# Designs tried in a protein design chat: VHH binders against a6qnr0. Part 40

Target 1, 346 residues: a6qnr0
Amino acid sequence: MRLVHLDLKGAPPKVCYLSEIFPLFRALGANGILIEYEDMFPYEGHLRLLRAKHAYSPSEIKEILHLATLNELEVIPLVQTFGHMEFVLKHEALAHLREVARFPNTLNPHKEESLALVTAMIDQVMELHPGARWFHVGCDEVYYLGEGETSRQWLQQEPNSKAKLCLSHMEAVASHMRARYPTTTPLMWDDMLRDIPEDQLSGSRVPQLVEPVLWDYGADLDLHGKALLVEKYRKSGFSWLWAASAFKGATGVNQSLTPIEHHLRNHLQWLQVAGSVPADTLRGIILTGWQRYDHFSVLCELLPVGIPSLAVCLQALLHGDFAENVKARVENFLGISSLEEMSFRR
Short names: E, the ipSAE of ESMFold2; O, the ipSAE of OpenDDE; V2, 0.75 times the mean of E and O plus 0.25 times the DockQ between their complexes.

## First folded at step 13 (VHH; framework vhh_7ubx_2)

Design n2 (at its last look DockQ between E and O 0.01; V2 from the best seeds 0.00; counts 0 for: pae E 7.5 > 2, placed apart)
Fold by ESMFold2, look of step 13:
Structure n2 (fold): chain B 346 residues (1-346), chain A 121 residues (1-121)
Amino acid sequence: as target 1 above (346 residues)
Amino acid sequence: QVQLVESGGGLVQPGGSLRLSCAASGFTFSSYTMTWVRQAPGKGPEWIAVIYSGGSTMYDDSTKGRFTISRDNAKNTLYLQMTSLKPEDTALYYCARGYYRGSNSWPFDYRGPGTQVTVSS
């Protein structure tokens, strides 16, 4: 599978724009979308404080999902449940659920109320996504985990560790999701798992509950290291893995490449990783399109600016071709699509 | 428990050929990346070729085109076919089992005792 990541943080596209680009995604070779809502989801009831003033309405969400169905794009929703919780924990009513009282980024994993909060968030999103085969629960970049007062006390006791704390919360969220939505598989970003030893991963229940998403957005991947990491996850008991690349954003440090060249190279490198692992290992790849790195950051380039890069990257994945030929084919395709659009306006 | 045993080394003339074997036991061979490494006297270990669990391979530039790594997962055996051998290829050759330990390096957790390859006139 090839999924396009729609990062809604800070600037949700109008539904009419999505009606124009979803057919393009499908024509370029995508067969799904990962929708990262953050505060653009129309939370209600006791969660209403989480929604942004310009969040989509429920009817707009239903229309977006209908448009995805019409274009044969499977939808995976993403809701953060551990790190990146600033949009939740910034609110005074919920600040007691912070891992570190001073910082609103990480949910306190020791509180029963923390699990209740994130499962309520999942449940509201699942109400609009009842047939979802996958649901991404985030769990990336859990900053300051272990530094809260309760965590410091808990960690003083053998055999407690930060890895055990992390796996325990991941298991709690995934177990709840599996119990309530037995046909839905949780996805998690893999960065918090990378340094956990194989025997500790396999000794937890997490590998039987989730499929990890291995992300790296660099133009130069450590192909050997990625292949070994994939082997570690498989030996730990994870049945399926996902890759994640970037078609926009995530390029701030590379000076020698244009953004499109950077992203294209990132995708060609992931193709090489895929060729280094058994055929039944990777479920798919998510082409990420970061709009905002965290709740308080400034915006990256907006989605329309990233469409040429997305087209190049999708076509590279589909055809496996070298950079120059892929760029030329994309420019020709976009011209043909524009002419075909005019012929169907009647 | 984990055991790797190399064989097939020996003395060979420049331009000659050898096939090295590595018999593996005590682990699920098909699940691991496997590597050939060599070490000449007074030098550090030098990776030569790697074969991933998915079957793809990579080679060091000095041996590319002359050496071929392969595996038979049914027999738990790793191979290195060496051709066009040069005096510079003289070394003790090990098979090694790849293992992820985080940082970008060529880590392995087990290796065999090695088999000596000597290329001289």
Scores: ipSAE 0.070, ipTM 0.631, lowest interface PAE 7.5, mean pLDDT 87
Fold by OpenDDE, look of step 13:
Structure n2 (fold): chain B 346 residues (1-346), chain A 121 residues (1-121)
Amino acid sequence: as target 1 above (346 residues)
Amino acid sequence: QVQLVESGGGLVQPGGSLRLSCAASGFTFSSYTMTWVRQAPGKGPEWIAVIYSGGSTMYDDSTKGRFTISRDNAKNTLYLQMTSLKPEDTALYYCARGYYRGSNSWPFDYRGPGTQVTVSS
């Protein structure tokens, strides 16, 4: 699977634009979309406070999903449930659920209400995504985990650990989903899992509940390291893994132009990783296209600016390289005479 | 076992007031967000007021300014003070635990049997 990540933070595309770009995604080789909603989802009830003023309507969401279906793009929704919780925890009404009072990034895993909140969010999103085979629950960059007052006290008691704390919340979220949506598999970013020992991972239920997404956007991947990490996760009990590359929004917090060469290298190296691990290990790759680094950050490259990069990356993945014939195909798809003229080189 | 039992409903004239109570048991009441929900005949459930575990409150526009949600954690009791009642407020009122989870089914994990509020001249 090749999924294009649509980050709706900050600069959400209009539905009409999506109708134009989805056919291109499919033509370039994508067969899915990861949609990160954040405050653009039309949350209902008292969760309506999570909405941006210009959030999509339910009808717009339905239309987007319909367009995706028309273009044979499977949709995976993404809702943050641990880290990157700013759009939720910035609200005074929900501030008591912060791990650290001064930072809205991290959810307090000790509070029952925290789990209730994120599961309600998930349920509302799933309501508009019936039949979704996967659901991404985020759980990346939980920066302040263990630093809250309750966490600090809790961590002083043996055998408690930050890893245990992390896994417990992940397990709770994933368990909720598995129970309520047995045909939907939770996806999770892997960064918080990377340093957790194999025995702790295997000792938790997380490997049986989720498929981790191994993300790395660098142009110089440690191929051997990645292979080892894949092996670790497999040994820990994860049945399927995902990769995540980047086609934009990963080379500078306020970057305006996309360094295509960087992202091409990233994707080619992920292909190498895929070739170095068992064939039945990686289910797919998510081509991330971040719009901003977090809820409060400035915008990165806009989606239209990133399209050439996406084309290059998708075609490289599809063909297994970026030889001259592939380059020519991309140029043809984009209607340009030279790809080099569109590349930002530092 | 989680239990919620509403009381205080009844017949009231327009402009009148009622105070609903919800007795909670079987869980750590202070740790949960609690919500008042109502359902009128022929309509789906609608949340009207919420009080978070942290004490913050939120109201639906239909009840804002007229209704007040509060809680006594020591007594494991949720309250809804209703004032300036209107015929449109006629409904079965439920005490519910948790967050609203969607509109296609009952939107909360637990609720009481409800207490009837009828506003009529």
Scores: ipSAE 0.473, ipTM 0.800, lowest interface PAE 1.0, mean pLDDT 94
ESMFold2 (binder alone), look of step 13: mean pLDDT 80; pTM 0.803

Design n3 (at its last look DockQ between E and O 0.01; V2 from the best seeds 0.00; counts 0 for: pae O 13.2 > 2, placed apart)
Fold by ESMFold2, look of step 13:
Structure n3 (fold): chain B 346 residues (1-346), chain A 121 residues (1-121)
Amino acid sequence: as target 1 above (346 residues)
Amino acid sequence: QVQLVESGGGLVQPGGSLRLSCAASGFTFSSYTMHWVRQAPGKGPEWIATIYSGGSTMYDDSTKGRFTISRDNAKNTLYLQMTSLKPEDTALYYCARGYYRGSNSWPFDYRGPGTQVTVSS
């Protein structure tokens, strides 16, 4: 599978624009979308405070999902449940749920109210996504985990560790999903799992509950390291893995490349990783399109500006390279005279 | 429990060929990336080739085209077919089991005792 990440943070596209680009996604080779709502979801009831002023309405969400169905794009919703929870934990009423009191990014995993909160968020999103086959619960970049007062005390007790703390929360969230939505498989970003030893991963329930999403947006991937990481996850008991690349934002360290060249190379590198692992390993790849990295950050590259890059990256994945005939197909499809000219414009 | 035992080394003339074997036991061989590494007297280890659990291969530039890594998962055996051998290929050759420890290295957790390859006229 090839999924386009629709990052709604800070600048949700108009539904009429999505009606124009979803057919384009499908024509370029996408089979689905990963929708990251953050505060653009129309939370209600006791969660109403999470809802941004310009969030989509429930009817707009239903229309977006209908448009996805019409274009044969499977939808995976994404709701953060561990890190990146500033849009939740910034609120005074919920600030007691922070891992570290002065930092609103990470949920305190020790509190029963923490789990109740994120499961309520998942339940509201699932109400609009009935029958979703996958649900992404985030769990990336859980900064300052283990540094809160409760965590410091808890970590002094053997056999407690930061890895055990992380896995415990992941298991709690994933167990809720599996119990309540047995046909829905939780996805998680893999960065917090990378340094956990194989025996601790395999000794937890997490591998039987989730499919990890291995992300790296660099123009140069450590191909050997990625292949070994894939092997580690498989040996730990994860049944399926996902890759994640970037088509906009997240340009990495190679500043000698234009953004499109950077992203194209990132995708070609992921194709090489895929060739290095068994065929029954990767379920798909998510082409991420970051719009805002952090709740408090300014906007980065908006979706319309990223469309040429997305087209290049999808076609490269579909054909295994970016040859002249593929380049011409992208140029004709987008109604432009040259992708090289577009790279000089932005 | 994990054991790796190399064989097939010996004395060979320049331009000759050898096939090294590495018998593996005590783990699920088919699930692991495997490496060949060599070490000449007075030098550090030199990575030669890798075969991933998915079957693809990677080679150091100095031996590319002359050496072929392969595996037989049914026999739990790793192979290195060496051709066009040169005196500078003289070294102790050992197999190693791949292990993820981080993004910055070619890590392994077990290796065999090695088999000596000597290329001399």
Scores: ipSAE 0.012, ipTM 0.535, lowest interface PAE 8.8, mean pLDDT 87
Fold by OpenDDE, look of step 13:
Structure n3 (fold): chain B 346 residues (1-346), chain A 121 residues (1-121)
Amino acid sequence: as target 1 above (346 residues)
Amino acid sequence: QVQLVESGGGLVQPGGSLRLSCAASGFTFSSYTMHWVRQAPGKGPEWIATIYSGGSTMYDDSTKGRFTISRDNAKNTLYLQMTSLKPEDTALYYCARGYYRGSNSWPFDYRGPGTQVTVSS
């Protein structure tokens, strides 16, 4: 599977634009979309406060999903449930659920209300995504985990650990989903798992509950390290893994132009990783297209600016290289005479 | 290179029928949403119909019920069956490929040279 990540933070595309771009995604070789909603989802009831002023309506969401279906793009929704929760925890009414009072990034995992909050978010999103085979629950960059007052006290007691704390919350969220949506598999960013020992991972229920997404956006991947990490996760009990590359929004917090060469290298190296691990370990790859680094950050490359990079990356993945014939195909798809004119180099 | 070539236009009497064809080449036709648009002299482009890569169709109200858009992916060909033609349907008819960015309000990047349809007594 090749999924295009739509980050709706900050600069959400109009539905009409999506109607135009989805066919291109499909033509370029994508067969899915990861939609990160953040405050663009039309949360209701007690979660209405999470909406941006210009959030999509339920009808717009339905239309987007319909358009995706028409273009044979499977949709995976993404809702942050641990880290990157600024759009949730910035609200005074929910500030008491912060791990650290001064930082809205991280959810307090000790509070029952925290779990209730994120599960309610998941439920509302799932309501508009019936039949979703996967659901991404985020859980990346939980920066301040263990630093809250409750966590500090808890961590003083053996055998408690930050890893245990992290896995406990992940397990709770994933368990909720598995129980309520048995045909939906939770996806999770892997960064918080990378340093957790194999025995602790295998000792938790997380490997049986989720499929981790191994993300790395660098132009120089540690191929051997990635292979070892894949092996570690497999040994820990994860049945399927995902990869995540980047086609934009990963080379500068306020970058306006996309370095296509960087992202091409990233994807080619992920192909190498895929070739170095068993064929039945990686389910797919998510081509991430971040619009901003976090809720409070400035915008990076806009989606239209990143489209040439996306085309290059998707076609590289599809063909296994970026030879001259592939380049020519990309140029044809984009209706341009020269890809070099679209490339930004630092 | 992307190419679209329309054919099938001509002179017809009111109430008559025509079938337009558009031969596509230079791209994966089956993966793209395709459109028919028309432009009459002195008027702007007018959208007629869309057929998505998935096969679903959408029509402008002015032509709905009279025109049918279809595709044969094996032949890389787009079709427009026109019935109950009216003088108001007189225009240059274009086949257009869907695209993510356009120079106009329509979601296409390539179009053919067009085929003339003239409805007159």
Scores: ipSAE 0.005, ipTM 0.233, lowest interface PAE 13.2, mean pLDDT 92
ESMFold2 (binder alone), look of step 13: mean pLDDT 84; pTM 0.845

Design n4 (at its last look DockQ between E and O 0.01; V2 from the best seeds 0.00; counts 0 for: pae E 5.0 > 2, placed apart)
Fold by OpenDDE, look of step 13:
Structure n4 (fold): chain B 346 residues (1-346), chain A 121 residues (1-121)
Amino acid sequence: as target 1 above (346 residues)
Amino acid sequence: QVQLVESGGGLVQPGGSLRLSCAASGFTFSSYTMTWVRQAPGKGPEWIATIYSGGSTMYADSTKGRFTISRDNAKNTLYLQMTSLKPEDTALYYCARAYYRGSNSWPFDYRGPGTQVTVSS
């Protein structure tokens, strides 16, 4: 599977624009979309406070999903449930659920209300995504985990650990989903799992509940390291893994132009990783297209600016390289005479 | 043991007012977000109002302007002041702890048995 990530933070595309680019995604080789909603989802009830003023309507969401279906793009929704919680925890009404009072990034995992909140968010999103085979629950960059007052006290007691705390919350979220949506598999970013020992991972239920997404956006991947990490996760009990590359939004917090060569290298190296692990290990790759680094950050490359990079990356993945014939195909898809003119080099 | 007990329901004429109370016990009431929900015969549960632990409030469109949710943490009591009541407000009213609305099955950890409100001429 090749999924295009749509990050709706900060600069969400209009539905009409999506209708134009979805066919292109499909033509370029994508067969899915990861939609990160954040405050653009039309949450209801007491979760209405989570909405941006210009959030999509339910009808717009339905239309987007319909368009995706028309273009044979499977949709995976993404809702943050641990880290990157700024759009939720910035609200005074919910500030008491912060791990650390002064930082809205991290949810307090000790509070039952925290779990109730994120599960409610998931439920509302799932309501508009019936039949979703996968659901991404985020859980990346939980920066302040263990630093809250309650966490500090808790961590002083044996055998408690930050890893245990992290896995407990992940397990709770994933368990909720598995129980309520048995045909939907939770996806989770893997960064918080990378340094957790194999025995602790395998000792938790997380490997049986989720498929981790191994993300790395660098142009110089440690191929051997990645292979080892894949093996670790497999040994820990994860049945399927995902990869996540980047086609934009990963080379600077305020980057305005996309370094295509960087992202091409990233994707080619992920292909090498895929070739070095068992064939039944990686289910797919998510081509991430971040719009901003967090809720409070400035915008990076806009989606239209990133389209050439996406084309290059998708075609490279599809063909297994970026030889001259592939380059020519991309140029043809984009209607340009030279791809080199579309990229900047640092 | 967590307990929530609603009271104050009854029969009222259209345009009338009622004040519901919910007595909470078995947990630190002041630390929890509380919610009122209702269910009419033949209908699904309906979210009415929420008061967060910090005191902020949120209302459903159907009750906004007519209902007021409040709390007395010293008394471990949640309130719902209802005014300008309508026949369509007839329902069993529940107090719930940390109630977050879903579409068909609303997850809540604890709620009371409910108090009946009937609005009829």
Scores: ipSAE 0.029, ipTM 0.391, lowest interface PAE 4.4, mean pLDDT 93
Fold by ESMFold2, look of step 13:
Structure n4 (fold): chain B 346 residues (1-346), chain A 121 residues (1-121)
Amino acid sequence: as target 1 above (346 residues)
Amino acid sequence: QVQLVESGGGLVQPGGSLRLSCAASGFTFSSYTMTWVRQAPGKGPEWIATIYSGGSTMYADSTKGRFTISRDNAKNTLYLQMTSLKPEDTALYYCARAYYRGSNSWPFDYRGPGTQVTVSS
């Protein structure tokens, strides 16, 4: 599977715009989308405070899902449940749930109310996504984990560790999902798992509950290290893994490559990782696009720069390389005479 | 217990060929990335080739085109087919099991005792 990640941070694209873009995604070789809602989801009830003024309505979400179906795009919703919860924990009413009181990044995993909060968020999103086969629960870049007062006290007790703390929260969230939505498999970003020893991963219940998403957006992947990491996860008991690449953003400051060259190379290197692991190891790849702009600028990277990069990356994945015949087909499809011209534009 | 046992070394003339074997036991061979390394007297170890559990291979520049790494998962055996041998290929050749230790490293946790390859006219 090839999924395009839609990060809805800021303001949502108009549904009519998505009606134009989804056919393009499919034509370029995508067969799914990963939708990261943040505050653009129409949370209700005690979660209403999470809802942005301009969030989608429930009817608009149903229309988006209908458009995805018409274009043969499977939808995977994403809701953060551990790290990257600033859109939640910035609110004064929920500030007591922060891992570190000063920083709104990370959910305190020790509080029963923390789990209740994120499971309520999941439940509301699942109400509008009935029958979702996968649900991404985030869990990436859990900054300051272990630094809060409760965590510091808990970690002083043998044999507690940050790894056990991380795994226990992941297990709690995933267990709730599997119990309530038994046909839905939780996905998690893998970065918090990478340094956990195999025996500790296999000794936890997490491998039986989730499929990890191995992400790396660099132009130069450690191919050997990635292949060995995949082997470690499989030996730890994870049945399926996913890859995640980037078609825009996340290129860093000291890059010697143009943005499109960077992203194409990232994808070609993930193809090499895929060739280094057993068949039926990677279920799919998620092509991510990260946003840093307000509502009126949220689409600028997608349309004038992001779309050529996405086209190049999807076609490279679909055909297994980026030879001259594939390059020419992308250029013709997009009505451009040189992809290099698009890659140099800032 | 994990055991790796190399065989197939010997004396060969320049331009000749040898096939090295590494018999593995005590672990699920098909789940592991395997590596050939060589060490000449008085020199540090030199990585030769790696074969991943998925079947893809990587080769050192010094041996590309001359050496071929392969595996037979049904027989739990790793191979190194060497051709066009040169005197500078003289070394103790051993197989090793790779493991993940983080980025930017080529670690292994178990190795065999090695098999001697001597290329001499």
Scores: ipSAE 0.275, ipTM 0.709, lowest interface PAE 5.0, mean pLDDT 85
ESMFold2 (binder alone), look of step 13: mean pLDDT 82; pTM 0.821

Design n5 (at its last fold request DockQ between E and O 0.88; V2 from the best seeds 0.00; counts 0 for: pae E 2.8 > 2)
Fold by ESMFold2, look of step 13:
Structure n5 (fold): chain B 346 residues (1-346), chain A 121 residues (1-121)
Amino acid sequence: as target 1 above (346 residues)
Amino acid sequence: QVQLVESGGGLVQPGGSLRLSCAASGFTFSSWTMTWVRQAPGKGPEWIATIYSGGSTMYADSTKGRFTISRDNAKNTLYLQMTSLKPEDTALYYCARGYYRGSNSWPFDYRGPGTQVTVSS
């Protein structure tokens, strides 16, 4: 599968714009989208404090899903449940759920109410995404985990560790999903798992519950290191893995234009990784298009300026290279006369 | 074992008032967000009001200005003061711990058995 990451943080695209670009995504070789809502989801009840003023309405979400169906694009929703929770934990009504009292980024995994909160968020999103086959629960960049008062005290007891704390929260969230939505598989970003030893991963329940998404946005990947990491995850018991690349926004918080050469190299490197692992290892690749790195950051380039990079990257993945015939196809799709203006490499 | 027990329901005429209570036990009541949810015959559950552990409150539009949620942490008790009652307020009223999960879904946390409120002439 080839999914385009639709990062809604800071600015939801108009539905009419999505009606224009979903056919383009499909024509370029995408067969799904990963929607990261943040505060653009129409949370209801007492969770309506989480929604931004210009969040989509429920009817707009239904229309987006209809447009995705018309264009043969599977939809995977993403809701953060551990790190990147600033849009939630900035609110004083919920601030008692922070891992570190003065920092709103990370949910306190020791509080029973923390799980109740994020599972309610998942349930509200699932109400509008019935039948989703995958649901991404985030769990990336869990900053300051282990530094809160409760965590510091807990970590001083044998055999407690930051890895155990991380895995226990991941397991709790994934267990909720499996129990409530038995046909939906949770996805998680893999960065918090990378340094956990194989025996701790296999000794937890996480490999039975989730499929990890291995992300790396660099132009030069450690190909040997990625192969070893894939082997570690498979030996730990994960049945399927995902890759994640970047087509925009991964080069800096203030970058307004996409360096297409960088992103093309990133995708060509991921093709090398895919060729070096067993055929039944990767479910797909998510082409990420970061719009805002965190809740308080300045916006990166908006989706329209990232379309040339997306086209290049999707076509490279679809055809297995970026030769002159593929380059001509991209130029035709985009209605431009030359990609050389964008500093490509052969 | 978490227990929530609602009381104070009954039959009232339109324009009347009622006070609902919810006795809580088996958990640290003062540390939890508490919620009232109602369900009318043939309809899905409807979030009414929430009081957060710090005392902040939030109300559904349908009941705003007529209902008041409050808590007494010393007595482990949640309250709903209802005034200006209308026939459309007729429902089974539930006390719930935690967060409302959707318009046609119940919180996965604990709830009580409910107390019936009937508003008719």
Scores: ipSAE 0.456, ipTM 0.797, lowest interface PAE 2.6, mean pLDDT 87
Fold by OpenDDE, fold request of step 15:
Structure n5 (fold): chain B 346 residues (1-346), chain A 121 residues (1-121)
Amino acid sequence: as target 1 above (346 residues)
Amino acid sequence: QVQLVESGGGLVQPGGSLRLSCAASGFTFSSWTMTWVRQAPGKGPEWIATIYSGGSTMYADSTKGRFTISRDNAKNTLYLQMTSLKPEDTALYYCARGYYRGSNSWPFDYRGPGTQVTVSS
């Protein structure tokens, strides 16, 4: 599977634009979309406070999903449930659920209400995504975990650890989903899992509940290290893994131009990783297209600016390389004479 | 064990008033956001009002200006003061702990058995 990540933070695309670009995604080789909603989802009830002023309407969401279906793009929704909670925890009414009072990034894992909040968010999103085979619950870059007052006290007691705390919350979120949506598999970013020992991972329920997404956006990957990590996760009990590359928004917080060569290399490196592990290990790859690093940050390059990069990356993945014939195909898809004019260097 | 028990429902005439109560037990009531939801015959659950742990409130457009949600943490009790009642307010009213989860299915994990409110001339 090849999924295009739509980060709706800050500069969400209009539905009409999506109607234009989805056919291109499919033509370029994508067969899915990861939609990171954040404050762009039309949350109902008292959770409407989470909405951006210009959040999508329910009808718009339905239209987007319909368009995706028409273009044979499977949709995976993403809702943050641990880190990157700024759009939720910035609100005074919910500020008491912060791990650290000063910082709205991280949810307090000790509060039952925290779990109630994020699972309610998941349920509302799932209501508009019937039949979703996967649901991404985020859990990346959980900054300040263990630094809250309750966490500090808790961590002083044996056998408590930050890893245990992290896995506990992940398990709770995933367990909720598995119970309520037995045909939907939770996805999680893997960064918080990377340094957790194999025995601790296998001793938790997380490997049986989720499929981790291994993300790395570098142009030069530690291929051997990645293979070892994949093996570790498999040994820990994870049945399937995902990869995540980047086609935009990963080379600077305020980028205005996409470094296509960098992203191409990133994808070629992931192909190398895929070739070095068993075929039944990686289920797919998510091509991430970040719009901004967090809720309060400035915008990265816009989606239209990133389209050439996406085209290059998708075609490289599809064909296994970026030879001249592949380059020519991309140029034809984009209706351009030369990729070199768009910051592409070979 | 989390328990919620609604009371105060009944038959009232249009334009009348009614005050619902919800007795909570089995959890730290004062720490939780609480919500009223109702379900009319043949309809899905409808969110009507929420009071956050900090005391701030939010109302559905259908009930705003007519209903008032409040709480007494010392008594572990949630209230809903209803005024200017209309026939369309006829429903089973539930108090629930936590956050609204959607309208197509039951929107809460923990709620009471409900109290019937009927508005009729």
Scores: ipSAE 0.868, ipTM 0.946, lowest interface PAE 0.5, mean pLDDT 95
ESMFold2 (binder alone), look of step 13: mean pLDDT 81; pTM 0.818
OpenDDE, look of step 13: ipSAE 0.534; ipTM 0.835
ESMFold2, fold request of step 15: ipSAE 0.393, 0.208, 0.164; ipTM 0.767, 0.672, 0.651
ESMFold2 (binder alone), fold request of step 15: mean pLDDT 81, 81, 82; pTM 0.816, 0.822, 0.827
OpenDDE, fold request of step 15: ipSAE 0.854, 0.864; ipTM 0.939, 0.944

